VH-VL binders against V-type ATP synthase subunit D (atpD). Designs and how they scored, part 29

Target 1, 210 residues: V-type ATP synthase subunit D (atpD), of Coprothermobacter proteolyticus (b5y8b7)
Amino acid sequence: MASTVSPNRMTLLALKRRYTISKRGLKLLKDKLEAMVKAFRDLYTEFDRERRYIEELMEAFVELLNQYESETSPAVRDRIRSMQLFQVEYELSTRMVFNIKVPFLDVSLKRMDIPDLYLQTGPAFYKALSVYEELLPHLLKLASLRNALHMMSVEIEKTRRRSNALEYNVVPELERTIKWVQQYLDEMERSQTVRIMKVKSMLEKERGNA
Short names: E, the ipSAE of ESMFold2; O, the ipSAE of OpenDDE; V2, 0.75 times the mean of E and O plus 0.25 times the DockQ between their complexes.

## First folded at step 18 (VH-VL; framework fv_anetumab)

Design j2 (from k2 with heavy chain I50Y; at its last look DockQ between E and O 0.78; V2 from the best seeds 0.00; counts 0 for: unsure alone 74.8 < 75)
Fold by OpenDDE, look of step 18:
Structure j2 (fold): chain C 210 residues (1-210), chain A 126 residues (1-126), chain B 111 residues (1-111)
Amino acid sequence: as target 1 above (210 residues)
Amino acid sequence: QVELVQSGAEVKKPGESLKISCKGSGYRFTSYWIGWVRQAPGKGLEWMGYIYPGDSNTRYSPSFQGQVTISADKSISTAYLQWSSLKASDTAMYYCARETYTIYKDASATWYFDYWGQGTLVTVSS
Amino acid sequence: DIALTQPASVSGSPGQSITISCTGTSRDVGGYNYVNWYQQHPGKAPKLMIYEVSNRPSGVSNRFSGSKSGNTASLTISGLQAEDEADYYCSSYDSSLNAYVFGGGTKLTVL
């Protein structure tokens, strides 16, 4: 930039203005980044808690299913697989997470009343159903949280890139250019002053000799 | 370069209060969490808690909850660890450490300590 | 709760390769949590040697490497040198609990 800029007072002023704006921008970006990272961590905590909980439920669920499988005939299981066991209601909602709109899917499960199902399947199956009722909404929540985290991560990365560009490229370049222009102007002024002084000295000498 | 400088060694008696400090430099102090880690003589590292200097949000290990107070003054880039009443069992080396992070787009993230203070030795004896 | 188990001590001769293990559970080391390794010389502060299982910070010798298999993370030091004699700690952060856990530490002796 230094080689392409005309070193004059107006240029210097313009550069200083750009510098000030860039510095302000950088500060804002850094502040934003801090805020986002903090929010991200909080959300990640929630996400991980949900994930852990789901993992526990899944373990329980699998165990119960294994028990169910051991307690039932293949024919019974085939029959059950063809049955609608739940009425599922879905509601789409949006949650704001650090100025990001995140879609959430709320699910409610209603167990169908199936005659003789308990007699055919046993207690393990019913327990499994109960776990499933708990599990499904959490899975959906987890998905939403993941999506939110993803969105935030993208924004964080963008902000970071912008911040870095200002901090390590734009601002330093402006600083260098400003310094160069300033030095140039100072030198010019000095040169002019010297010239003026020389002229004055010459004039004085001429007057003295007259 | 990133540096954490801790206050000097302390010799105290049981029942006395103490506040030790950790000053960060070479980075934006408010952008990183500061953790405190205890190491009893001849023992391993034990995480005590961490603080976000930007808003002073603090998390404690259950073992240290109510036993110590972690605070920070962002204006001077300093974190603190303090006791209201020291015990002999508090005799240990205390480290502050900067917590850094990696955030991935796949919704994964990691946190770890990348820079450590030199430690502050606290000796509590009658 | 995450618990990380390390051997109390490991020894090796100069030039040898040694491995320090850090064992957790399937929910931590074997799962989502990353393991970090710290080196601590006597009377000195811990130093980050490996982060996120296998990454080396700038300035750390390439003799140090990290890996994970199952529920066990491992720190490998190749070409063992006298200066490597130190305590080594594995650590993991549990984001669900917002807590750090350290292993018990391993004393590495260079014979």
Scores: ipSAE 0.841, ipTM 0.945, lowest interface PAE 0.6, mean pLDDT 92
Fold by ESMFold2, look of step 18:
Structure j2 (fold): chain C 210 residues (1-210), chain A 126 residues (1-126), chain B 111 residues (1-111)
Amino acid sequence: as target 1 above (210 residues)
Amino acid sequence: QVELVQSGAEVKKPGESLKISCKGSGYRFTSYWIGWVRQAPGKGLEWMGYIYPGDSNTRYSPSFQGQVTISADKSISTAYLQWSSLKASDTAMYYCARETYTIYKDASATWYFDYWGQGTLVTVSS
Amino acid sequence: DIALTQPASVSGSPGQSITISCTGTSRDVGGYNYVNWYQQHPGKAPKLMIYEVSNRPSGVSNRFSGSKSGNTASLTISGLQAEDEADYYCSSYDSSLNAYVFGGGTKLTVL
């Protein structure tokens, strides 16, 4: 960088302005990064709470499915597989996470009118339907949260790279260049001062000898 | 280099108040959580809570909720642990530690304490 | 509530490999990769040796390694040296509560 810079007062002023702008930009990026990391952690907490709740529901659901299969003949199970048990109703919404609009899929299940199958299946089938009604909306919410975390992680990585470039490359190079130009100008001024004092001394000697 | 420097040892009586400090240097203080960990004499480590100095958001272990106050002054890069009324059972070594993190591009993350203060011994006796 | 179980003590001779266990549940050690390991010499502050189950921070000897199987995490120290004599703590993190727990600690004695 010093090899591409002419050491004069105009260049020094321009470099100092770039330094000030770069330092201000670095501070803004670090402030943004702090806010994003905090927001990411808050969202991550929500994601993990959903994941844990889903794990509980999945354990219950699997147990009920095993009981259903033990209570129900293959022929009845095949009949049930061909039935539409639920109507899916959904809305797409938007949630703001630190200036990022994140889509969320808000779903509910409406159980269709189905024949009374209790004598053919037993109670586990109906309990499994109830757990599934709760499970599916939570799974889709988890997917929405996972997408939001991904969108945030990408923006965090981008911001970190920009911050690092300013902090470890751009700002230090400007600082070194400013120091070099300043030292050069100071030496030029000091040398000129000495030269002027030498001329004055020679003129005083000439007047004294005249 | 990252360093956490804690205030000196304290000897107190039951019922007295106390505020101990942890000064962070060599890094951007507001970007990392600071945790507090207790170690009773001859015993193991117990997590007490942490603070995010950037916004003063705090979290306490259930065992310590209401027993201590965690605070920070980001202008001097310092976190605090304080008691309004000390008990003899508060006799312990208290560490502060910086919590750092890794956030991966696949949106997974992890958190851990990478740098620890030297400890502040608090002795509470009649 | 997370509870991490460590053996109270482990011993080994110089040059041997030893393993310290940290047992939790499927809701912490088994289901997540938040196990960290800390070394504490007598009278000193803890030092991070392993994070995220198996990651070694810079400046930590490659003689230290971490792993897990099921609900048990392990810290392995190969080529045991006298300086390794210390207390070792595992920890885990519950991201749904933003809370940590430490194991009870394991005293490593180098014979």
Scores: ipSAE 0.723, ipTM 0.898, lowest interface PAE 0.9, mean pLDDT 88
ESMFold2 (binder alone), look of step 18: mean pLDDT 88; pTM 0.910

Design j3 (from j1 with heavy chain S108E; at its last look DockQ between E and O 0.58; V2 from the best seeds 0.70)
Fold by ESMFold2, look of step 18:
Structure j3 (fold): chain C 210 residues (1-210), chain A 126 residues (1-126), chain B 111 residues (1-111)
Amino acid sequence: as target 1 above (210 residues)
Amino acid sequence: QVELVQSGAEVKKPGESLKISCKGSGYRFTSYWIGWVRQAPGKGLEWMGFIYPGDSNTRYSPSFQGQVTISADKSISTAYLQWSSLKASDTAMYYCARETYTIYKDAEATWYFDYWGQGTLVTVSS
Amino acid sequence: DIALTQPASVSGSPGQSITISCTGTSRDVGGYNYVNWYQQHPGKAPKLMIYEVSNRPSGVSNRFSGSKSGNTASLTISGLQAEDEADYYCSSYDSSLNAYVFGGGTKLTVL
């Protein structure tokens, strides 16, 4: 009697509800993944642009250091190595990247007063100080960007694993189970219909044998 | 299964307009950039630009900026490459390709084309 | 911004190993470290063979391998077979410019 209420029919309805909720959850995870990957790519672009600018500054800095070494005696270079040339000032802040709070380190340099060095070294030394003043804040920004990318990659991987579990395990199993239960119930209904038709056919033959 | 199906070959005269298509199926079309790649007869591959169908964000190679229009209709999962006035030098095979990505746990990432359309041969001759 | 240089052709006999090079023309170009390799048979669309220098997609034979040394990426095909005869392109994505470049291509002939 496939037309009567049974636990199998209740099971089918429960499975269909679970399927709908799971499919909605999968769509939400895929939407989240899409947004996170887009934000990751934007941040990766910022990171790569920063890296290239730092490479240009570093090339300039190395060239100026070479000139400084040729313009400045070893004794003066040793004296300069023992000096504090900059005061480092920093502030830790946060940036939101797709609902992820990421720490950023903002750095600035103040050049210390260095009397009596003008006659002991050439112009390359002071140019190198100027490039370094710009270089160090950018290096720390790069480190902050790399950390942000790492934090995002961890969250992306976590979300991918959850999405994959729904897409390739949970949802397909529900689909197969629903299909099997539906076919079982349809077969039971069809069997009932055939039995009714057989009884009618037997009754018709009895009339014909009268 | 990811599939990109392009429109058929075209034979055109200089000065005519043309719009060729690339239909994506088997994946979430709005979530991946679609690129267009040109291959002149006997020559190599040349990136023309790409579009993100989800928001229609479009980027062109400097060599092709202003030469073609890249667009998409996300309702039918189709990207387009369009010329307003063809020239003989536009004779080439044109491929669409889906960009995908790999983001590793250590924050390394790479972008590349994993699936390609079959190509659309465009011939421009008088 | 970036340029990738490949030899015009390479040839080898069945069973041999061959290597195709892909060299960046400027140390300042970004993205060449993420070199991808595509195979293209005549009249056919390109097929991704290697991504991120050395990774193989599913369905690509382990006879194909990739490596990098300095500014040069290399595609190596071991146990050369007649079906490997094709054009091979390296490619790089520059994330700072959101742009791709392809090498000029290398025609592989199997003798």
Scores: ipSAE 0.638, ipTM 0.847, lowest interface PAE 1.4, mean pLDDT 85
Fold by OpenDDE, look of step 18:
Parts: C-alpha cells; structure tokens; sequence
Structure j3 (fold): chain C 210 residues (1-210), chain A 126 residues (1-126), chain B 111 residues (1-111)
C-alpha cells in the first residue's frame, strides 16, 4: 500500500479513518467470536450429555433385544417385525441457537394395542419398547443439536478468518502506511522550514550589507 | 507470547484465609478459560475448577466445590484462587492453566490446557 | 465419572523407545473424549506434550507421539534421552460434566 499511496495530508486523514474503522471492526469481531465460542461450548455440553444418555439407552436396548431373541421363536419375531408397533407423531419446531435457526423434530411415540402381544413376546420385549420410546426422540434431538453445532462451527470459522484478516493483514498494513505517510510529510515540512530559514538568512545578510 | 504468572509461595497457618493469583498476558484474557490444578506433595494433578474471565462463569470439581473460590478480574487479566479457612491438607502446589479449544466442523470439539503458570506453593502448617 | 489409569512407573535406556499407557472406559477414552498428555519435570509446571490423542504442539520434540487403541491412549517417546525423565500425565475433558480428569501420572526413569 505504501508504494501506491500518494503521500499527502488528505491521504493521511483517510488512512487514519480506515484504521479506526478497522480497529473497531476487529474488536467487534473478536467479541462476537468470543460469544459464539462460549455458546458453542454450552451447546456442546448439551450435545454430549444427550449423546451419552443415548448411548446408555442403546446399551439397555440391545440387551433387552438379546433377551427377547432368546425368549421368542423366529416365527414370532418375524410376525412382530411386520407389525406396526407404534403410532408416531412428528412436529417440526425451530430453536434459536445464538441467532441461528435450528430445526428440531419432536417425535412422540404411542404404543399400539396389539392383542396377545405380551403373551407372545414376554416382558423383555415390552421393556425394549419402552426404551425405544425414550430413545427415538433423543436421537432426533441429538441430530438437531449436531446440526446446530455444525452451523455454529461454520460461523465461528468464518468470523475467525475475518478477525484474523483484520488483525494480521489489514490493520498492520494500515499502520505501516500511516507511518510512512506521516514520516514523509514530516520530512517535507522540515525541508520547507529549512528552506524558509535559508531564505530569511539570505535576506538578513542582504540587509546587513546594505 | 502467552504467559501465565502466578503469585509467590505462601506459608500459612490453619484457619487463615488465602488468595493466590494468576496473571495472563500475551492473549485476550477474557476469551479463554483459566483452570486451577492442585498437586499435593508427591501426588498427581487434580483439577479444581475453571473460570471464564469474560463473565466470571465458574465451574468446580465436585471435590473442591465449597472448599475454594475461583474468581477473576478481567481488568487486570488476573484469575484468583482463594480459601476462607485453610487446612493442613491444603498444602500443595497450585497451578493455573489456560484452556484452549479446537472446534471441528463435524460437531466435534476438544478442550485442553496449553499454557501453565509456574505454580504457587502453599504450605499450611501449625 | 471418567477415570484414567496409568502405570506408576516406566523405565528405559537412552535411545530406546518407551510407551506410557492411559486407560479409560469405552465411554471416555474409547469414545468421545480426547486424551492429552502433559510432561512435568521435578519442581516445574506441567507442559503440554500431546493434545487430542496424537497432535504435537509447536516446540515439542518429534520424539513424542501419541496414539489410541480401544480404551487406551498411549504416549510413545522414541530415542529416549536423559531430559525425558519426568512425570507424565494423561488427561481428558468430559464435556458432559464440564470436568477435567487426570491420570495418576507415570514416572519415567531413564536408566
């Protein structure tokens, strides 16, 4: 920038203005970044809690399924597999996460009343169903949270890049250019002053000789 | 460069109060969590808690909850660890550490301590 | 709660390669949590040596490496030097609990 800028007072003023704006912008970006990172962590905590909870449920679920398999005939299992065991209700909602709209899918499961199912499958199966009823909504929530985190991560990265550009490229360049222009102007002023002084000295000498 | 400088060694008696400090420099102090880690003589590292200086959000280890107070003054980039009433068992080296993070686009993130203070030795003896 | 288990001590001769293990559970080390390694010389503050299982910070010797298999994270030090004699701690952050856990530490002796 220094080589392409005309060193004059107007240029200096313009550069200083740009510098001030850039500095303000940088501060704002840093503040934003800080806020987002904090929010991200909070959300991640929720995400991780959900993930862990789901993992526990899944373990329980698998165990129950194994028990169910051991207690039932293949024929019964085949029959059950073809049955609709739940009525599923879905509701799409949106949650604002740090100014990001995140879609959430709320799921509600209702068990179908199937005659003689208990007699055919046993208690393990019903317990498994109960776990599944709990598990599915959480899985969907987890997915939504993951999506939210992803969106936030992208925004964080973007903001960081912008911040870095200002901090390490734009602002330093402006500083350098400002310094250069200022030095140039100072030198010019000094030169002019010297010239004026020389002229005055010459005039005084002429007066003295007259 | 990032630095954490802790206050000097302390010798106290049981029942006395104490506040030790950790000053951060070379980075934006409000943007990073500061953790406190205890190390009893000849023992391992124990996480005590951490604080976010930007808003003074604080989290404690269950083992240290109610036993100590972690605070921060962002105006001077300093975090504090304090006791209202010291016990002999509080004799230890105390470290502050800056927590950093990595955020990935696949919704993963990690946190760890990248810079550590030099430690403050606290000796509590009758 | 996350619990990280390390051997109390390991030893090696100069030039050898040694490995320090850090074992957790399938829910922590084997799962979502990353393991970090810290080196601590006597009377000194801990220093980050490995973060996120296998990443090395700037300024850390390439002799230090990290890996994970199953529920066990490992710190490997190749070309063992006298200066490597220190205590080594593995650590993990549990985001669900917002808590850090440290292993018991391993004393590395260079023979």
Amino acid sequence: as target 1 above (210 residues)
Amino acid sequence: QVELVQSGAEVKKPGESLKISCKGSGYRFTSYWIGWVRQAPGKGLEWMGFIYPGDSNTRYSPSFQGQVTISADKSISTAYLQWSSLKASDTAMYYCARETYTIYKDAEATWYFDYWGQGTLVTVSS
Amino acid sequence: DIALTQPASVSGSPGQSITISCTGTSRDVGGYNYVNWYQQHPGKAPKLMIYEVSNRPSGVSNRFSGSKSGNTASLTISGLQAEDEADYYCSSYDSSLNAYVFGGGTKLTVL
Scores: ipSAE 0.832, ipTM 0.937, lowest interface PAE 0.6, mean pLDDT 92
ESMFold2 (binder alone), look of step 18: mean pLDDT 89; pTM 0.918

## First folded at step 19 (VH-VL; framework fv_anetumab)

Design d1 (from j1 with light chain Y100L; at its last look DockQ between E and O 0.57; V2 from the best seeds 0.00; counts 0 for: pae E 3.8 > 2)
Fold by OpenDDE, look of step 19:
Structure d1 (fold): chain C 210 residues (1-210), chain A 126 residues (1-126), chain B 111 residues (1-111)
Amino acid sequence: as target 1 above (210 residues)
Amino acid sequence: QVELVQSGAEVKKPGESLKISCKGSGYRFTSYWIGWVRQAPGKGLEWMGFIYPGDSNTRYSPSFQGQVTISADKSISTAYLQWSSLKASDTAMYYCARETYTIYKDASATWYFDYWGQGTLVTVSS
Amino acid sequence: DIALTQPASVSGSPGQSITISCTGTSRDVGGYNYVNWYQQHPGKAPKLMIYEVSNRPSGVSNRFSGSKSGNTASLTISGLQAEDEADYYCSSYDSSLNALVFGGGTKLTVL
């Protein structure tokens, strides 16, 4: 930039303004980054806790399914596979994660009343249904959390790149250019002063000889 | 360059209070968590907890919850570890460390200590 | 909860290559994905030697390398030198607990 800039007072002023703006921008970006990273960490913890809970439910669910298979005839199991066991109710909501709007799907399951089926199944079936009722909403929540984390990670990376660009490229370049222009102007002023002094000296000599 | 400087060794009696410090320099203090690690004589490293200097949010290991207090003053880039009442079992080396992080595009992340203080030896004896 | 298990001690002769293992037992496969290694000389603070399984910070000798297979992370020190005699700790971040976890440490003796 130094080679392409005309070294004058106006340019210097403009550069200094840009520098100030850049420094302010950098600070803001860094602040934003910190806030996002903190929020990310909190959300990440929540995500993993949710994940662990789901894993526990899944283990329980699988065990119950195995028991269900042992307690229930193949014919009954086939019938169950063809049945709608739950009515699904859902509501779309939005959660603000930091400054990011994240959609959440809240799902609730209502068991269908199938009296004849219940008479043909063992206790494992009902327990499995209960676990499933708990599991599904959490799975959806986990998905939403994952999405939020992804969005945040992208924003964090973007912000970091911008911050780095300002910090390591833009601001240093401005500093260098400002320094160069300042030095140039200082030298010019010195030169002018010397010229003026020379002229004065000449005039004084002329007056002395007159 | 990043540096963490801790306060000097302490010799105390049981029941006394103590506050040790960790001053960070060479980086933006509010950008990183500060963790505390205990090392009893001849024993391994134990994570005690961390503080986020930006808002002083703290987390403790269950083993240290209620046993110590972690705090920070961001204005002077200093983190603190304090006891209200020392026990002989508190005799140990205490390290502060900067928790750095990596956040990946797949939304995975990790934290680890990249810079450590020199440690503060706390001796509690009758 | 993540638990990290290290051998209590390992030994080697100068010039040899030694490996220190760190085995994680976590119900969560994801929590043990990033292992860090710290070196601690007697009376000194720990120093980060390897982060995120295999990365070396600036200033760390290329004699130190990290790897992971399954649930076991390994620190390898090639060309063993007397100065390598120290305690080595593996560590990992437990995201569910939002905490750092350390292994029990391994004492490396250079014979």
Scores: ipSAE 0.838, ipTM 0.944, lowest interface PAE 0.5, mean pLDDT 91
Fold by ESMFold2, look of step 19:
Structure d1 (fold): chain C 210 residues (1-210), chain A 126 residues (1-126), chain B 111 residues (1-111)
Amino acid sequence: as target 1 above (210 residues)
Amino acid sequence: QVELVQSGAEVKKPGESLKISCKGSGYRFTSYWIGWVRQAPGKGLEWMGFIYPGDSNTRYSPSFQGQVTISADKSISTAYLQWSSLKASDTAMYYCARETYTIYKDASATWYFDYWGQGTLVTVSS
Amino acid sequence: DIALTQPASVSGSPGQSITISCTGTSRDVGGYNYVNWYQQHPGKAPKLMIYEVSNRPSGVSNRFSGSKSGNTASLTISGLQAEDEADYYCSSYDSSLNALVFGGGTKLTVL
């Protein structure tokens, strides 16, 4: 927007063109924002459900780890630490969330053959393996969802700022400037009419004084 | 300015039907959820459900699901709350409210009511 | 699964500062959920006073402020005035219920 505006017809037409373009742009930004916010809420709900489920699994896992440590001697725990307990299978995929490509890390675990340690550890060890096998894929999914929400939130914030700037700053400023230029041009036209009428009356007086 | 104008007070008998309205103005009606909130006499606020007028997506509180119908007519920017058969326990003040949001760059978010209708008193007595 | 607990009533004298509490859990109020506050005068619709825990809408007096500590959100009214006498409700969005949840409400009496 120009810092100063010359009040003439060319400027008025240019301002009106910019006003029309800005109003159409505002509508498009509001439509985009509406769709993005609705998609964000759906994803946010999915994230929150995952988070709550993971919190339940995490509480169970911690309790089982405490039991495992009380059931299992240090020597056996050292042996278990040297074992490969799971084979990790993963792939990176992409989801489209409202025109934003968001990476997702899909993970699954396969439990490796574990030597029979039943006599050397208690049942908490095997229960903990089962909980961890479920926990890790969900935790990584949660991280992917959090990243997706972050990417969406950045784009929503950008769109909201553009919409607010047009709606509460640019468009009103254009309206005020157009009004000022129109009023100036109307006053110029009115003044010309008065001057013409005054000149006519002076000419009539001059003819009367012939 | 944003304004929500509700229909007037109603006095009904048990078993009668009723449809009350909430007309939104001063904003894009189809872009915001409209919630219905009940307040029994002398009691607190109780959320009943939401509608998104843009696509008529509707959500109900478990406490009210099947008991009321929430709808909207976007051509006249109006949301509705209706009962097929009123009970004396439905006597309450009913508000509509516009939901809005704040979404942060860190992906945290919240939703809340920024504008409320004036309320519609529904009295159901035998 | 959000349950918001408020005191039934609170009172104060003009000029005093008072605080209304809204208590949840470490999984909601103490965690990621935001708390909003509404004021309701008798016979009137609720009015949003505080959103996002501590933000004030335009037109709301700066005597109203919000905060959160641990699992408890607080609405503080400084310089208490007779017009502040009303019911106050906290609220939060519960994603697991897909619902807005209100606290039970607190009646503020200005002595």
Scores: ipSAE 0.263, ipTM 0.660, lowest interface PAE 3.8, mean pLDDT 85
ESMFold2 (binder alone), look of step 19: mean pLDDT 90; pTM 0.925

